# Miniprotein binders against q9bqp7: the designs that were tried, part 1

Scores and structures below are computed, not measured.

Target 1, 240 residues: q9bqp7
Amino acid sequence: VPQNWFPIFNPERSDKPNASDPSVPLKIPLQRNVIPSVTRVLQQTMTKQQVFLLERWKQRMILELGEDGFKEYTSNVFLQGKRFHEALESILSPQETLKERDENLLKSGYIESVQHILKDVSGVRALESAVQHETLNYIGLLDCVAEYQGKLCVIDWKTSEKPKPFIQSTFDNPLQVVAYMGAMNHDTNYSFQVQCGLIVVAYKDGSPAHPHFMDAELCSQYWTKWLLRLEEYTEKKKNQ
Structure headers, positions and changes below count from the first letter of each chain, unless a header shows other numbers.
ipSAE, averaged over its two directions, is called F for ESMFold2-Fast, E for ESMFold2 and O for OpenDDE. V2 adds 0.75 times the mean of E and O to 0.25 times the DockQ between the complexes of E and O.
Where letters were taken out, [cut] stands.

## First folded at step 1 (miniprotein)

Design f1
Amino acid sequence: SKVRVTIRIEGVSPEEAEELAKEIAKLAEELGLEVEIRVEGDTVIIEIEGLDEEKAKEFIERVRELAKKYPGARVEVRIEED
ESMFold2 (binder alone), alone request of step 1: mean pLDDT 84; pTM 0.815

Design f1b
Amino acid sequence: SKVRVTIRIEGVSPEEAEELAKEIAKLAEELGLEVEIRVDGNTVIIEIEGLDEEKAKEFIERVRELAKFGVARVEVRIEED
ESMFold2 (binder alone), alone request of step 1: mean pLDDT 79; pTM 0.760

Design f2
Amino acid sequence: MEKYTIEIRVKGDPEKLEEFIKRVEELAKKLGVEVRVERKDDEVHIHLEGPKEAIEEFLKEVEELAKEYGLEVEVEFRKEE
ESMFold2 (binder alone), alone request of step 1: mean pLDDT 75; pTM 0.673

Design f2b
Amino acid sequence: MEKYTIEIRVKGDPEKLEEFIKRVEELAKKLGVEVRVRDGDTEVHIHLEDEKEAIEEFLKEVEELAKEYGLEVEVEFRKEE
ESMFold2 (binder alone), alone request of step 1: mean pLDDT 75; pTM 0.686

Design f3
Amino acid sequence: DTFRVEVTVHTDDPELAEKIVEEMRRLAEELGLEFEVERVGNTIRVVVKGDSEEKVRELLERIREIAEKEGVEVTVRIERG
ESMFold2 (binder alone), alone request of step 1: mean pLDDT 75; pTM 0.680

Design f4
Amino acid sequence: GEEVEIEFEVEGMTDEQAREIAEKLAKYAEEKGIRLEIEIDGDKVKIRLRTDDPEQAEEVAKELAKIIKELFPEAKIRIRVRKG
ESMFold2 (binder alone), alone request of step 1: mean pLDDT 78; pTM 0.710

Design f5
Amino acid sequence: EPVTLRIEITGVTEEQIKEIVERVKELAKEFNVEVEIRYDPETGTLTIEITSESKEEIERFAEEVKKIIEEVAPGAKVTVTRET
ESMFold2 (binder alone), alone request of step 1: mean pLDDT 80; pTM 0.751

Design f6
Amino acid sequence: SDRVEIRITFEGLSEEEFRKVIELAERLAKEFGIELKVEERDGRLELVFKSDDIEKVKEIAEIVREELEKLGAKVEIEIREG
ESMFold2 (binder alone), alone request of step 1: mean pLDDT 79; pTM 0.760

Design f7
Amino acid sequence: AEKIVVEVEIEAPSPEELEEIVKRIEELAREHGGRVEDVRIEGNRARIRLELPTEELAEKFAEEVRRLLEELGLRVEVRVYRE
ESMFold2 (binder alone), alone request of step 1: mean pLDDT 84; pTM 0.818

Design f8
Amino acid sequence: TKVRFEIEVPDPSVAEEIARRAKELAEEFGLRVEVEVDGDTVRIIVEGEPEDVRRFAEEIREELERRFPEVRVEIKEEKD
ESMFold2 (binder alone), alone request of step 1: mean pLDDT 75; pTM 0.683

Design m10b
Amino acid sequence: DPEEVIRRVEEIAKRYGAEVEVRREGDTIIIRIRVDSREEAEKIAEEIRKELEKLGYEVEIRIEGDEVIITVRLPKEGSD
ESMFold2 (binder alone), alone request of step 1: mean pLDDT 77; pTM 0.706

Design m1b
Amino acid sequence: SGKVTIRVELPDGTVIELEVDPEDVEEVVREILERFPEARVTITVETPDGRRITIEVEGRDPEAIREAIEEIKRVLEEEGK
ESMFold2 (binder alone), alone request of step 1: mean pLDDT 72; pTM 0.643

Design m2b
Amino acid sequence: DEEERRRIIEEAVRKAKELGYEVEVREEDGRIIIRVRDPETGEEIEIEIDPNDPESIRRAIEEAVRILEELIKKKTGEDS
ESMFold2 (binder alone), alone request of step 1: mean pLDDT 68; pTM 0.551

Design m3
Amino acid sequence: MTYTVRIEIRDGDKVIVIEVTVDSPEEAEKVIKEILELVRKLGGEVEVTIEFEKDGKRYTLKFKSDNPEELEKAVREAIELIKKG
ESMFold2 (binder alone), alone request of step 1: mean pLDDT 67; pTM 0.536

Design m4
Amino acid sequence: GRVEIRVEDGKVVIEVEGDPELARELVKLVEELARKYGVKVEVTVKDGKVEIRVEGDPEVAEEIIRLIKELAEKAGVPVEVRRE
ESMFold2 (binder alone), alone request of step 1: mean pLDDT 77; pTM 0.723

Design m5b
Amino acid sequence: SPEEELIREAEELAKKLGARVEVRTEGDTITVTIYLPDGTRVTVTFTPEDSPEEIRRKLEEALRKALEEMKKAEEQKGSD
ESMFold2 (binder alone), alone request of step 1: mean pLDDT 70; pTM 0.582

Design m6
Amino acid sequence: DEVTVTVELRDPETGEVIARETVTFKSTDPEEIVKKAIEIAEKLAKEHPGARVVVTVTYKGKTFTFEFESPEELKEKMEEIIEEIRK
ESMFold2 (binder alone), alone request of step 1: mean pLDDT 81; pTM 0.777

Design m7b
Amino acid sequence: TPEEIARRAIEEALKHGAKRVEVRIENGRVTVIVYDENGNKIAEFTFEGDDPEEIARKIEEFLRKHGVKEVEVEIRDGEE
ESMFold2 (binder alone), alone request of step 1: mean pLDDT 70; pTM 0.640

Design m8
Amino acid sequence: SELEKKVEEIVRRAEEEGKEVEVTIRTEDGVEIRIRVKPGEIEIEVRAPTEEEAKKIAEELVKEIEEELGLKVTVRVEKG
ESMFold2 (binder alone), alone request of step 1: mean pLDDT 78; pTM 0.715

Design m9
Amino acid sequence: GDEEIVRKAIEEAKKHGGKIEIKIGDITITIEVEDGEVKVTIEAPDPELAREIAEKLAKLIEEELGVPVELEVRGNTFTIRVKK
ESMFold2 (binder alone), alone request of step 1: mean pLDDT 70; pTM 0.623

Design q1
Amino acid sequence: TPEERLKELIKKFEELVKEVEKLIKEGDLEKAIEVFKEVLKLLEEILELAKKLGNEELIRQAEELLRKIEEFIKRLEELAKSGADPEEIKKVLEEMKKLIEEAKKLVEEL
ESMFold2 (binder alone), alone request of step 1: mean pLDDT 72; pTM 0.653

Design q10
Amino acid sequence: DPRVEEVIKKAEELLKEFEKTGDIELLKEAIRLLQEIIDEFPDHPLAEKARELMEKAVRLLAEYFREKGDMEEAEKILELAKRL
ESMFold2 (binder alone), alone request of step 1: mean pLDDT 77; pTM 0.707

Design q11
Amino acid sequence: SAEEKFKEIIEELRKVIEEYLKTGDPELLKKIEELFKEALEIAKELGDPRLIELAKQALEIFKKAVEENDPELMRKVLELLEEAVRLSQEL
ESMFold2 (binder alone), alone request of step 1: mean pLDDT 84; pTM 0.803

Design q12
Amino acid sequence: GIDEIVKEIEKLAEEVLKLLKEGKYDEAIRIAEKAVELAKEHNLPPELIAKVELLLAEAYIAAGDPRGFEIIEKAKKIAEELGSPELIELVEKVRKKG
ESMFold2 (binder alone), alone request of step 1: mean pLDDT 83; pTM 0.804

Design q13
Amino acid sequence: TDEEFLKRIEEIVKEFEELAKEFTEKVKSGASDEEVLELAKRLVELAKEFIELVKKTGNEEAIKRAIELLQRVAELLKEAAKYASDPELKKKLEELAKEIEELAKEAKEYLE
ESMFold2 (binder alone), alone request of step 1: mean pLDDT 78; pTM 0.757

Design q14
Amino acid sequence: DKVEEILKKLEELIREAEKLAEEGNEEEAIRKLEEAVKLLTELAKKTGDPELLQLAAELAIKLAELAKKFGNEEAVKFALEAAKEIAKILEELAKSTGDERLRELAEEIKRRIEEL
ESMFold2 (binder alone), alone request of step 1: mean pLDDT 79; pTM 0.752

Design q15
Amino acid sequence: SYEEELKKLFEEVVKAAKEGDYETFKKKFEELIKLAKEKGDIEILVEALKLALELAKEIGSEELVKIILEVFEKVAEEAGLDPELVKEIRELVEKFL
ESMFold2 (binder alone), alone request of step 1: mean pLDDT 73; pTM 0.660

Design q16
Amino acid sequence: EPSEELVEEIAKRLAEMAKEGRSFEEMVEEALRIVEEHFPDISEEELAKIVAKAVKKAIEEGLTPEQAVELAIRVLEKLGVSEEAIEKAKKLVEEMIK
ESMFold2 (binder alone), alone request of step 1: mean pLDDT 75; pTM 0.688

Design q1b
Amino acid sequence: TPEERLKELIKKFEELVKEVEKLIKEGDLEKAIEVFKEVLKLLEEILELAKKLGNEELIRQAEELLRKIEEFIKRLEELAKEGNPEEIKKVLEEMKKLIEEAKKLVEEL
ESMFold2 (binder alone), alone request of step 1: mean pLDDT 71; pTM 0.632

Design q2
Amino acid sequence: SEEVERLLREAEELAREAIRLAKEGRLEEAIELLKKAIELAVEAAKLAKDPEVIERVLKLVKEIAEEARKVLEELGRPELAEEIERLVEEARKK
ESMFold2 (binder alone), alone request of step 1: mean pLDDT 75; pTM 0.690

Design q3
Amino acid sequence: DPEELVKKAEELIREAIEKNDPELLEKAVELLLEAYKETGDERLLKLAEEIVRRVAEELLKRGDVEKAVEVIRRFAELTGSEEIRKIAEELERRLKEG
ESMFold2 (binder alone), alone request of step 1: mean pLDDT 74; pTM 0.652

Design q4
Amino acid sequence: SLEEIAKKVIELTKEAIETGNKEELIKKLLELAEEAAKLYNDPKFVSEVVKLIAEVAIEIGDPELLKLAVEAAKRAAEIYGTPEFIEEVTKYIEEVAKKL
ESMFold2 (binder alone), alone request of step 1: mean pLDDT 63; pTM 0.489

Design q5b
Amino acid sequence: GSPEEVVKEIIELLEKAEKTGDPEYIKRAVELAKKLIEEYPDSEAAKEVAKRLIEAFKKFGLEEEAKEIEELLRKHEGRD
ESMFold2 (binder alone), alone request of step 1: mean pLDDT 72; pTM 0.634

Design q6
Amino acid sequence: DEMEKVIEELKKLVEEAIKTGDPEVLKKAIEIIAEVAKELGFDEETIKKAIELIVRAIETGDKELLREAVELVAKAMEEKGYPPELIEKAKKIVEELIK
ESMFold2 (binder alone), alone request of step 1: mean pLDDT 71; pTM 0.601

Design q7
Amino acid sequence: STEEKIKELIEEVKKIYEEAKKAGATPEQLAEIIARTVELIMELAKELGVDEELLRKAIEEALRIVLEAAREAGLSPEEIVEIIKRVIELIRKLLEEQ
ESMFold2 (binder alone), alone request of step 1: mean pLDDT 65; pTM 0.475

Design q8
Amino acid sequence: NEEEVRKLIEEAKKYIEEGDYEKAAELLIRAVKLARELGLPELEREALELLVKVFIKMGRYEEAAEVARELVEVGKKLGDKESEELGRKLLEEIEKHR
ESMFold2 (binder alone), alone request of step 1: mean pLDDT 81; pTM 0.794

Design q9
Amino acid sequence: MPEEIRELVERARELFKSGNYEEAFKILLEALKIAKEKGDPKSIELVLQVAAEMAKEMGDPELAERVIEEAIELVEKLGFPEIAEKLRELLKEI
ESMFold2 (binder alone), alone request of step 1: mean pLDDT 74; pTM 0.642

Design r1
Amino acid sequence: GKTVVLVFSEDPEDIEIAKRVAEETGAKLIVFTPDPETVKKLLKELKEQGADEVVILVSDDPELLKEIEKLAREIGIPVRVVYVTDPEEFERVLRELLK
ESMFold2 (binder alone), alone request of step 1: mean pLDDT 64; pTM 0.512

Design r1b
Amino acid sequence: GKTVVLVFSEDPEDIEIAKRVAEETGAKLIVFTPDPETVKKLLKELEEGADEVVILVSDDPELLKEIEKLARELGVPVRVVYVTDPEEFERVLRELLK
ESMFold2 (binder alone), alone request of step 1: mean pLDDT 63; pTM 0.522

Design r2
Amino acid sequence: SRKIVVVFTDDPELAKRAVEIVKEEGADELVVITSDPEVAKVAKELGAKVIILVTDDEEQIRRMAEEAKKQGAEVIFVVTDDPEAIEIVKKVLEEVG
ESMFold2 (binder alone), alone request of step 1: mean pLDDT 58; pTM 0.417

Design r3
Amino acid sequence: MKVAVVIISDDEEFLKEVEKIAKELGIEVRPVRVTSEEEAIEVAKKLLEEGYDLVIVVTDDPELAERIAKEAGVTKIIVLRKGDPEETRRRIEEALKKA
ESMFold2 (binder alone), alone request of step 1: mean pLDDT 69; pTM 0.635

Design r5
Amino acid sequence: EVEVWVITDDPEVAERMKKLAEELGIKVKVFVVRSPEELKRILEEALKENPDRIVIVSDDEELLELAKKIAEEKGVPVTVIRPEDDEEKIREELRRA
ESMFold2 (binder alone), alone request of step 1: mean pLDDT 73; pTM 0.706

Design r6
Amino acid sequence: GRTVIIVITTDPEIARRAVELARELGARVIVLVEGATEEQVEEIAREVGAEEYHRVESPEEAARLARELAEKYGADLIIVYTDSPEVAEAVRRAVPDAEVIEIR
ESMFold2 (binder alone), alone request of step 1: mean pLDDT 79; pTM 0.775

Design r7
Amino acid sequence: SEKIVFVISEDPEVLKKIAEEVKKLGFKVVLLLVGEDPEKAREIAEELGVEVVHVKTAEELIKVIEEFAKKYNAKVVFVVTDNPEIRKAIEEAAKKLG
ESMFold2 (binder alone), alone request of step 1: mean pLDDT 71; pTM 0.665

Design r8
Amino acid sequence: DVVIIVLAKDPELLERVKKLVEELGYKVETVPMTDPEELLKRVEELAEKGNVLLLVISEDEETLRKAFEIAKKHGVPVVTVRATSEEELEKKVREIIEKF
ESMFold2 (binder alone), alone request of step 1: mean pLDDT 70; pTM 0.624

Design s1
Amino acid sequence: DLEELKKKALELAKSGNYEEVIKLVEEALKKYPDDPELLLIAAEAAIKAGNPELARKYIEKALEIDPTNEEARRLLEELEKKG
ESMFold2 (binder alone), alone request of step 1: mean pLDDT 78; pTM 0.711

Design s2
Amino acid sequence: SEEEVIEKALKLVESGDPEEAIKLLEEAIKKGYSPRVVAVLIEAYIRAGRPEEAIRVAREYLEKTGDPFVALVLAEALEKAGKPEEARKVLEEALKK
ESMFold2 (binder alone), alone request of step 1: mean pLDDT 78; pTM 0.707

Design s4
Amino acid sequence: TPEEIVEEARKSDNPEEVFERAVELIKKSTDPKERAEIARALAELAKETGNPELLRKAAEIVLELAKESDDPEVLRELAEVLRLIAEISGDPELKEKAREIEEKA
ESMFold2 (binder alone), alone request of step 1: mean pLDDT 77; pTM 0.735

Design s5
Amino acid sequence: DEELRKLVEEVLKSGDPELIAEVVVELAREGNPEAAIELVKEAIKSGNEELIRTVVVRLAEEGYPEIAVEIVKEAIKTGDPRLIELVVEVLREAGFPELAEEVEREA
ESMFold2 (binder alone), alone request of step 1: mean pLDDT 73; pTM 0.660

Design s6
Amino acid sequence: GLSPEQIKEIIELIKKGDIEEVVEKLLELGVPPEVIAEAAIKAGADDETIRKIVEILAKHGVSPEEIAEIFKKAGVDPELIEEIIKKIK
ESMFold2 (binder alone), alone request of step 1: mean pLDDT 75; pTM 0.685

Design s7
Amino acid sequence: SIDEIIEEAKKDPEKALELVEKLLEEGRPEDAARVALAVIKETGNPELVAKVAELLVEHGEYEIAREIVEEAVKINPSPELQKLLEEIRK
ESMFold2 (binder alone), alone request of step 1: mean pLDDT 77; pTM 0.691

Design s8
Amino acid sequence: DPELEEIERLIREGNFEEAARRILELAKKDPSLVEEIVRLLIENGRPDIAIRVVEEAIKQGVPPEKLRPVIELLREHGFEEEAERLERL
ESMFold2 (binder alone), alone request of step 1: mean pLDDT 80; pTM 0.736

Design t1
Amino acid sequence: SPLEELLKRIEELLKEVERLLKEAEELYKKGDPEKALELARRALELAEEAARLAEETGNPELIRRAKELIERAKELIEEIERALKK
ESMFold2 (binder alone), alone request of step 1: mean pLDDT 90; pTM 0.908

Design t10
Amino acid sequence: SDIEEAKRLLKEIEERVKKAIEEGDFETAEKLLREAEELLKKLEELARKTGDPRVEELLQEARDILRRLEELLREAKRRS
ESMFold2 (binder alone), alone request of step 1: mean pLDDT 87; pTM 0.833

Design t10b
Amino acid sequence: SPEEDIEEAKRLLKEIEERVKKAIEEGDFETAEKLLREAEELLKKLEELARKTGDPRVEELLQEARDILRRLEELLREAKRRSG
ESMFold2 (binder alone), alone request of step 1: mean pLDDT 85; pTM 0.816

Design t11
Amino acid sequence: EDEKLVEEFIKLYEEAVKHAEELLKLAEEGADPEEMLKVARKVLELLEKAYEISKKIGLKEIQEEVKKLIEEVKEIIKYLEEKLG
ESMFold2 (binder alone), alone request of step 1: mean pLDDT 82; pTM 0.782

Design t12
Amino acid sequence: GKEEIIKEVTELAERVEKLYEEAKRAFEEGNLEKVDELVREMEELAKRAYELAKEANDPDLIKLTEELLNRIRRMAEELRELLKKQ
ESMFold2 (binder alone), alone request of step 1: mean pLDDT 77; pTM 0.686

Design t13
Amino acid sequence: DRSEEFEKLAKEAREILERLRKAVEEGDMSTVEELIKRFEELVRKMEEIAKEHPDLPGVDEILEEVKRLLEEIKKLVEERLNK
ESMFold2 (binder alone), alone request of step 1: mean pLDDT 76; pTM 0.679

Design t14
Amino acid sequence: SNEELVKQIEELRKKAEEFIDKARELAEKGEYDEAVKYLEKAAEIYREISKLYKEIGDEESAKKAEELAKEYEELAEKLKKAIEQG
ESMFold2 (binder alone), alone request of step 1: mean pLDDT 87; pTM 0.852

Design t15
Amino acid sequence: MDVEEKAKEIIELFKKLIEELREFMKSGRATPEELEKKIREIQELVKKAMEEVSKIPGIDEETVKRIEEAAREFEKIAKELLEELRK
ESMFold2 (binder alone), alone request of step 1: mean pLDDT 74; pTM 0.616

Design t16
Amino acid sequence: APEDELREELEKLAEEVIRRIKELIEKGDLTEEEVERIAKEFIEKVKEIIEKYGASPELIKEVLEKAVEIIRKAIEEAKKG
ESMFold2 (binder alone), alone request of step 1: mean pLDDT 72; pTM 0.604

Design t1b
Amino acid sequence: SPLEELLKRIEELLKEVERLLKEAEELYKSGRPEKALELARRALELAEEAARLAEAKDPELIRRAKELIERAKELIEEIERALKK
ESMFold2 (binder alone), alone request of step 1: mean pLDDT 88; pTM 0.870

Design t2
Amino acid sequence: DTKEELRKRFEEIAKEIQELVDKFMELVKSGDLSEEEIKEFLERLEELRKKVEEFLKEVEEKGGDEELKRLAEEILKLIEEAEKRLREHLK
ESMFold2 (binder alone), alone request of step 1: mean pLDDT 74; pTM 0.681

Design t2b
Amino acid sequence: DTKEELRKRFEEIAKEIQELVDKFMELVKEGRLTEEIKEFLERLEELRKKVEEFLKEVEENPDDEELKRLAEEILKLIEEAEKRLREHLK
ESMFold2 (binder alone), alone request of step 1: mean pLDDT 74; pTM 0.663

Design t3
Amino acid sequence: NPEEVLKEMKELMEEAERLAKEYAELVKSGASPEEIEEAFRKLLEVVKKLIELAEKYRKEFPDDERVKEILKRAEELLKEIEEILKEAKK
ESMFold2 (binder alone), alone request of step 1: mean pLDDT 75; pTM 0.676

Design t4
Amino acid sequence: MTEEELKKRIEELLKEAEKLLEEAIKLFEEAVELAEKGLSDEAIEKMKEVVEKLKEAAEKLREALELAKELGDEELIKKVEELLKKVEELIEKVEEAIKRHEEG
ESMFold2 (binder alone), alone request of step 1: mean pLDDT 84; pTM 0.815

Design t5
Amino acid sequence: DPWEEIKKLFEEAIKLYEKFLEEVKKGNYDEEEIKKILEEILELLEKALELAKKAGVPEEVIKQFEELIERVKRLIEELEKKYS
ESMFold2 (binder alone), alone request of step 1: mean pLDDT 76; pTM 0.710

Design t5b
Amino acid sequence: SELEEIKKLFEEAIKLYEKFLEEVKKGASEEEIKKILEEILELLEKALELAKKAGVPEEVIKQFEELIERVKRLIEELEKKYS
ESMFold2 (binder alone), alone request of step 1: mean pLDDT 81; pTM 0.764

Design t6
Amino acid sequence: GDLEKEIEELVKRAEELAKRFEEAVKSGDRELAEKLAEEFLEVVRELAKLAEENPDNEELQKLVEEVIRKAAEMYRLFEEKFG
ESMFold2 (binder alone), alone request of step 1: mean pLDDT 88; pTM 0.859

Design t7
Amino acid sequence: SVEELAEKVDELIKEAEKILEEFIKTGRYDPELIERALKLLKEAYELAKKALELDPSNPKAQELLKRAEETIKYAEEILRELEEK
ESMFold2 (binder alone), alone request of step 1: mean pLDDT 80; pTM 0.749

Design t8
Amino acid sequence: DAKERLDEIIEKLKKAAEEAKKLIEEGASIEEIVEHVTKTAEEIVELIKKTFGEDSPEYQEALKKIEEVIREILELAERARK
ESMFold2 (binder alone), alone request of step 1: mean pLDDT 72; pTM 0.582

Design t9
Amino acid sequence: TPEEEFRELTKKMLEEAKKLQEEAFELLRSGKPEEALKKLEELRKLLEEYRKKAEELAKKYNVPPELLEEVRRAIEEMERLIREAEEQIKRQ
ESMFold2 (binder alone), alone request of step 1: mean pLDDT 82; pTM 0.780

## First folded at step 2 (miniprotein)

Design f17
Amino acid sequence: AEKIVVEVEIEAPSPEELEEIVKRIEELAREHGLEVEIRVEGDTVIIEIEGLDEEKAKEFIERVRELAKKYPGARVEVRVYRE
ESMFold2 (binder alone), alone request of step 2: mean pLDDT 75; pTM 0.695

Design f1c
Amino acid sequence: SKVRVTIRIEGVSPELIEELAKEIAKLAEELGLEVEIRVEGDTVIIEIENLDEEKAKEFIERVRELAKKYPGARVEVRIEED
ESMFold2 (binder alone), alone request of step 2: mean pLDDT 83; pTM 0.808

Design f1d
Amino acid sequence: SKVRVTIRIEGVSPEAAEELVKEIAKLAEELGLEVEIRVEGDTVIIEIGLDPEKAKEFIERVRELAKKYPGARVEVRIEED
ESMFold2 (binder alone), alone request of step 2: mean pLDDT 83; pTM 0.811

Design f1e
Amino acid sequence: SKVRVTIRIEGLDPEEVEELAKEIAKLAEELGLEVEIRVEGDTVIIEIEGVPEEKAKEFIERVRELAKKYPGLRVEVRIEED
ESMFold2 (binder alone), alone request of step 2: mean pLDDT 81; pTM 0.783

Design f4b
Amino acid sequence: GEEVEIEFEVELDTDEQAREIAEKLAKYAEEGVIRLEIEIDGDKVKIRLRTDDPEQAEEVAKELAKIIKKLPGAKIRIRVRKG
ESMFold2 (binder alone), alone request of step 2: mean pLDDT 68; pTM 0.574

Design f5b
Amino acid sequence: EGPVTLRIEITGVTEEQIKEIVERVKELAKEFGVEVEIREGNTLTIEITSESKEEIERFAEEVKKIIEEVAPGAKVTVTREDTG
ESMFold2 (binder alone), alone request of step 2: mean pLDDT 77; pTM 0.711

Design f5c
Amino acid sequence: EPVTLRIEIEGVTEEQIKEIVERVKELAKEFGVEVEIRYDPETGTLTIEITGESKEEIERFAEEVKKIIEELGAKVTVTRETGD
ESMFold2 (binder alone), alone request of step 2: mean pLDDT 74; pTM 0.670

Design f6b
Amino acid sequence: GKKVEIRITFEGLSEEEFRKVIELAERLAKEFGIELKVIEGDGRLELVFKSDDIEKVKEIAEIVREELEKLGAKVEIEIREGD
ESMFold2 (binder alone), alone request of step 2: mean pLDDT 80; pTM 0.758

Design f71
Amino acid sequence: SKVRVTIRIEGVSPEEAEELAKEIAKLAEELGGRVEDVRIEGNRARIRLELPTEELAEKFAEEVRRLLEELGLRVEVRIEED
ESMFold2 (binder alone), alone request of step 2: mean pLDDT 83; pTM 0.810

Design f7b
Amino acid sequence: AEKITVEVEIEAPSPEELEEIVKRIEELAREHGARVEDVRIEGNRVRIRLELPTEELAEKFAEEVRRLLEELGLRVEVRVYRE
ESMFold2 (binder alone), alone request of step 2: mean pLDDT 79; pTM 0.756

Design f7c
Amino acid sequence: SKIVVEVEIEAPSPEELEEIVKRIEELAREHGGRVVDVRIEGNRARIRLELPTEELAEKFAEEVRRLLEELGLRVEVRVERE
ESMFold2 (binder alone), alone request of step 2: mean pLDDT 85; pTM 0.827

Design f7d
Amino acid sequence: AEKIVVEVEIEGDDPEELEEIVKRIEELAREHGGRVEDVRIEGNRARIRLELPDEELAEKFAEEVRRLLEELGLRVEVRVYREG
ESMFold2 (binder alone), alone request of step 2: mean pLDDT 81; pTM 0.780

Design m10c
Amino acid sequence: SPEEIVIRRVEEIAKRYGAEVEVREEGDTIIIRIRVDSREEAEKIAEEIRKELEKAGFVEIRIEGDEVIITVRLPKEGSD
ESMFold2 (binder alone), alone request of step 2: mean pLDDT 75; pTM 0.704

Design m4c
Amino acid sequence: SKRVEIRVEDGKVVIEVEGDPELARELVKLVEELARELGVEVEVTVKDGKVEIRVEGDPEVAEEIIRLIKELAEKLGVKVEVRRE
ESMFold2 (binder alone), alone request of step 2: mean pLDDT 71; pTM 0.637

Design m6b
Amino acid sequence: DEVTVTVELRDPETGEVIARETVTFKSTDPEEIVKKAIEIAEKLAKEHPGARVVVTVTYKGKTFTFEFESPEELKEIEEIIKEIEKEL
ESMFold2 (binder alone), alone request of step 2: mean pLDDT 73; pTM 0.683

Design q11b
Amino acid sequence: SAEEKFAEIIEELLKVIEEYLKTGDPELLKKIAELFKEALEIAKELGDPRLIELAKQALEIFKKAVEENDPEEMRKVLELLEEAVRLAQEL
ESMFold2 (binder alone), alone request of step 2: mean pLDDT 83; pTM 0.791

Design q11c
Amino acid sequence: SALEKFLEIIEELAKVIEEYLKTGDPELLKKIEELFKEALEIAKELGDPRLIELAKQALEEFKKAVEENDPELMRKVLELLEEAVRELQEL
ESMFold2 (binder alone), alone request of step 2: mean pLDDT 82; pTM 0.781

Design q11d
Amino acid sequence: SAEEKFAEIIEELAKVIEEYLKTGDPELLKKILELFKEALEIAKELGNERLIELAKQALEIFKKAVETGDPELMRKVLELLEEAVRLAQEL
ESMFold2 (binder alone), alone request of step 2: mean pLDDT 85; pTM 0.819

Design q12b
Amino acid sequence: GIDEIVKEIEKLAEEVKKLLKEGKYDEAIREAEKAVEKAKEHNLPPELIAKVELLLAEAYIAAGDPRAKEIIEKAKKIAEELGSPELIELVEKVRKKG
ESMFold2 (binder alone), alone request of step 2: mean pLDDT 83; pTM 0.803

Design q12c
Amino acid sequence: GIDEIVKEIEKLAEEVEKLLKEGKYDEAIRIAEKAVEEAKEHNLPPELIAKVELLLAEAYIAAGDPEKALEIIEKAKKIAEELGSPELIELVEKVRKKGD
ESMFold2 (binder alone), alone request of step 2: mean pLDDT 83; pTM 0.806

Design q12d
Amino acid sequence: SPDEIVKEIEKLAEEVRKLLKEGKYDEAIRIAEKAVELAKELGDPELIAKVELLLAEAYIAAGDPRAREIIEKAKKIAEELGSPELIELVEKVRKKL
ESMFold2 (binder alone), alone request of step 2: mean pLDDT 88; pTM 0.870

Design q14c
Amino acid sequence: SPEEEILKKLEELIREAEKLAEEGNEEEAIRKLEEAVKLLTELAKKTGDPELLQLAAELAIKLAELAKKFGNEEAVKFALEAAKEIAKILILEELAKKG
ESMFold2 (binder alone), alone request of step 2: mean pLDDT 78; pTM 0.741

Design q16b
Amino acid sequence: DPEELVEEIAKRLAEMAKEGRSFEEMVEEALRIVEEHGLEEELAKIVAKAVKKAIEGYSPEQAVELAIRVLEKLGVSEEAIEKAKKLVEEMIK
ESMFold2 (binder alone), alone request of step 2: mean pLDDT 65; pTM 0.547

Design q2b
Amino acid sequence: SEEVERLLREAEELAREAIRLAKEGRLEEAIELLKKAIELAVEAAKLAGDEVIERVLKLVKEIAEEARKVLEELGDELAEEIERLVEEARKKG
ESMFold2 (binder alone), alone request of step 2: mean pLDDT 70; pTM 0.631

Design q3b
Amino acid sequence: DPEELVKKAEELIREAIEKNDPELLEKAVELLLEAYKETGNERLLKLAEEIVRRVAEELLKRGDVEKAVEVIRRFAELTGDEEIRKIAEELERRLKEGS
ESMFold2 (binder alone), alone request of step 2: mean pLDDT 72; pTM 0.604

Design q8b
Amino acid sequence: NEEEVRKLIEEAKKYIEEGDYEKAAELLIRAVKLARELGLPELEAEALALLVKVFIKMGRYEEAAEVARELVEVAKKLGDKEAEELARKLLEEIEKHR
ESMFold2 (binder alone), alone request of step 2: mean pLDDT 82; pTM 0.805

Design q8c
Amino acid sequence: NEEEVRKLIEEAKKYIEEGDYEKAAELLIRAVKLARELGLPELLAEALKLLVKVFIKMGRYEEAAEVARELVEVAKKLGDKELEELARKLLEEIEKER
ESMFold2 (binder alone), alone request of step 2: mean pLDDT 85; pTM 0.835

Design q8d
Amino acid sequence: SEEEVRKLIEEAKKYIEEGDYEKAAELLIRAVKLARELGLPELEAEALLLLVKVFIKLGDYEEAAEVARELVEVAKKLGDKEAEELARKLLEEIEKHR
ESMFold2 (binder alone), alone request of step 2: mean pLDDT 85; pTM 0.839

Design r5b
Amino acid sequence: SKVEVWVITDDPEVAERMKKLAEELGIKVKVFVVRSPEELKRILEEAKHPDDRIVIVSDDEELLELAKKIAEEKGVPVTVIRPEGDSEKIREELRRA
ESMFold2 (binder alone), alone request of step 2: mean pLDDT 72; pTM 0.708

Design r6b
Amino acid sequence: GRTVIIVITTDPEIARRAVELARELGARVIVLVEGATEEQAEEIAREVGAEEYIRVESPEEAARLARELAEKYGADLIIVYTDSPEVAEAVRRAVPDAEVIEIRGD
ESMFold2 (binder alone), alone request of step 2: mean pLDDT 67; pTM 0.612

Design r6c
Amino acid sequence: SKTVIIVITDDPEIARRAVELARELGARVIVLVEGATEEQVEEIARELGAEEVFRVESPEEAARLARELAEKYGADLIIVYSDSPEVAEAVRRALPDAEVIEIR
ESMFold2 (binder alone), alone request of step 2: mean pLDDT 75; pTM 0.728

Design r6d
Amino acid sequence: GRTVIIVITTDPEIARRAVELARELGARVIVLVTGTEEQVEEIAREVGAEEYHRVESPEEAARLARELAEKLGADLIIVYTDSPEVAEAVRRAVPNEVIEIRK
ESMFold2 (binder alone), alone request of step 2: mean pLDDT 72; pTM 0.662

Design s4b
Amino acid sequence: DPEEVFERAVELIKKSTDPKERAEIARALAELAKETGNPELLRKAAEIVLELAKESDDPEVLRELAEVLRLIAEISGDPELKEKAREIEEKA
ESMFold2 (binder alone), alone request of step 2: mean pLDDT 82; pTM 0.789

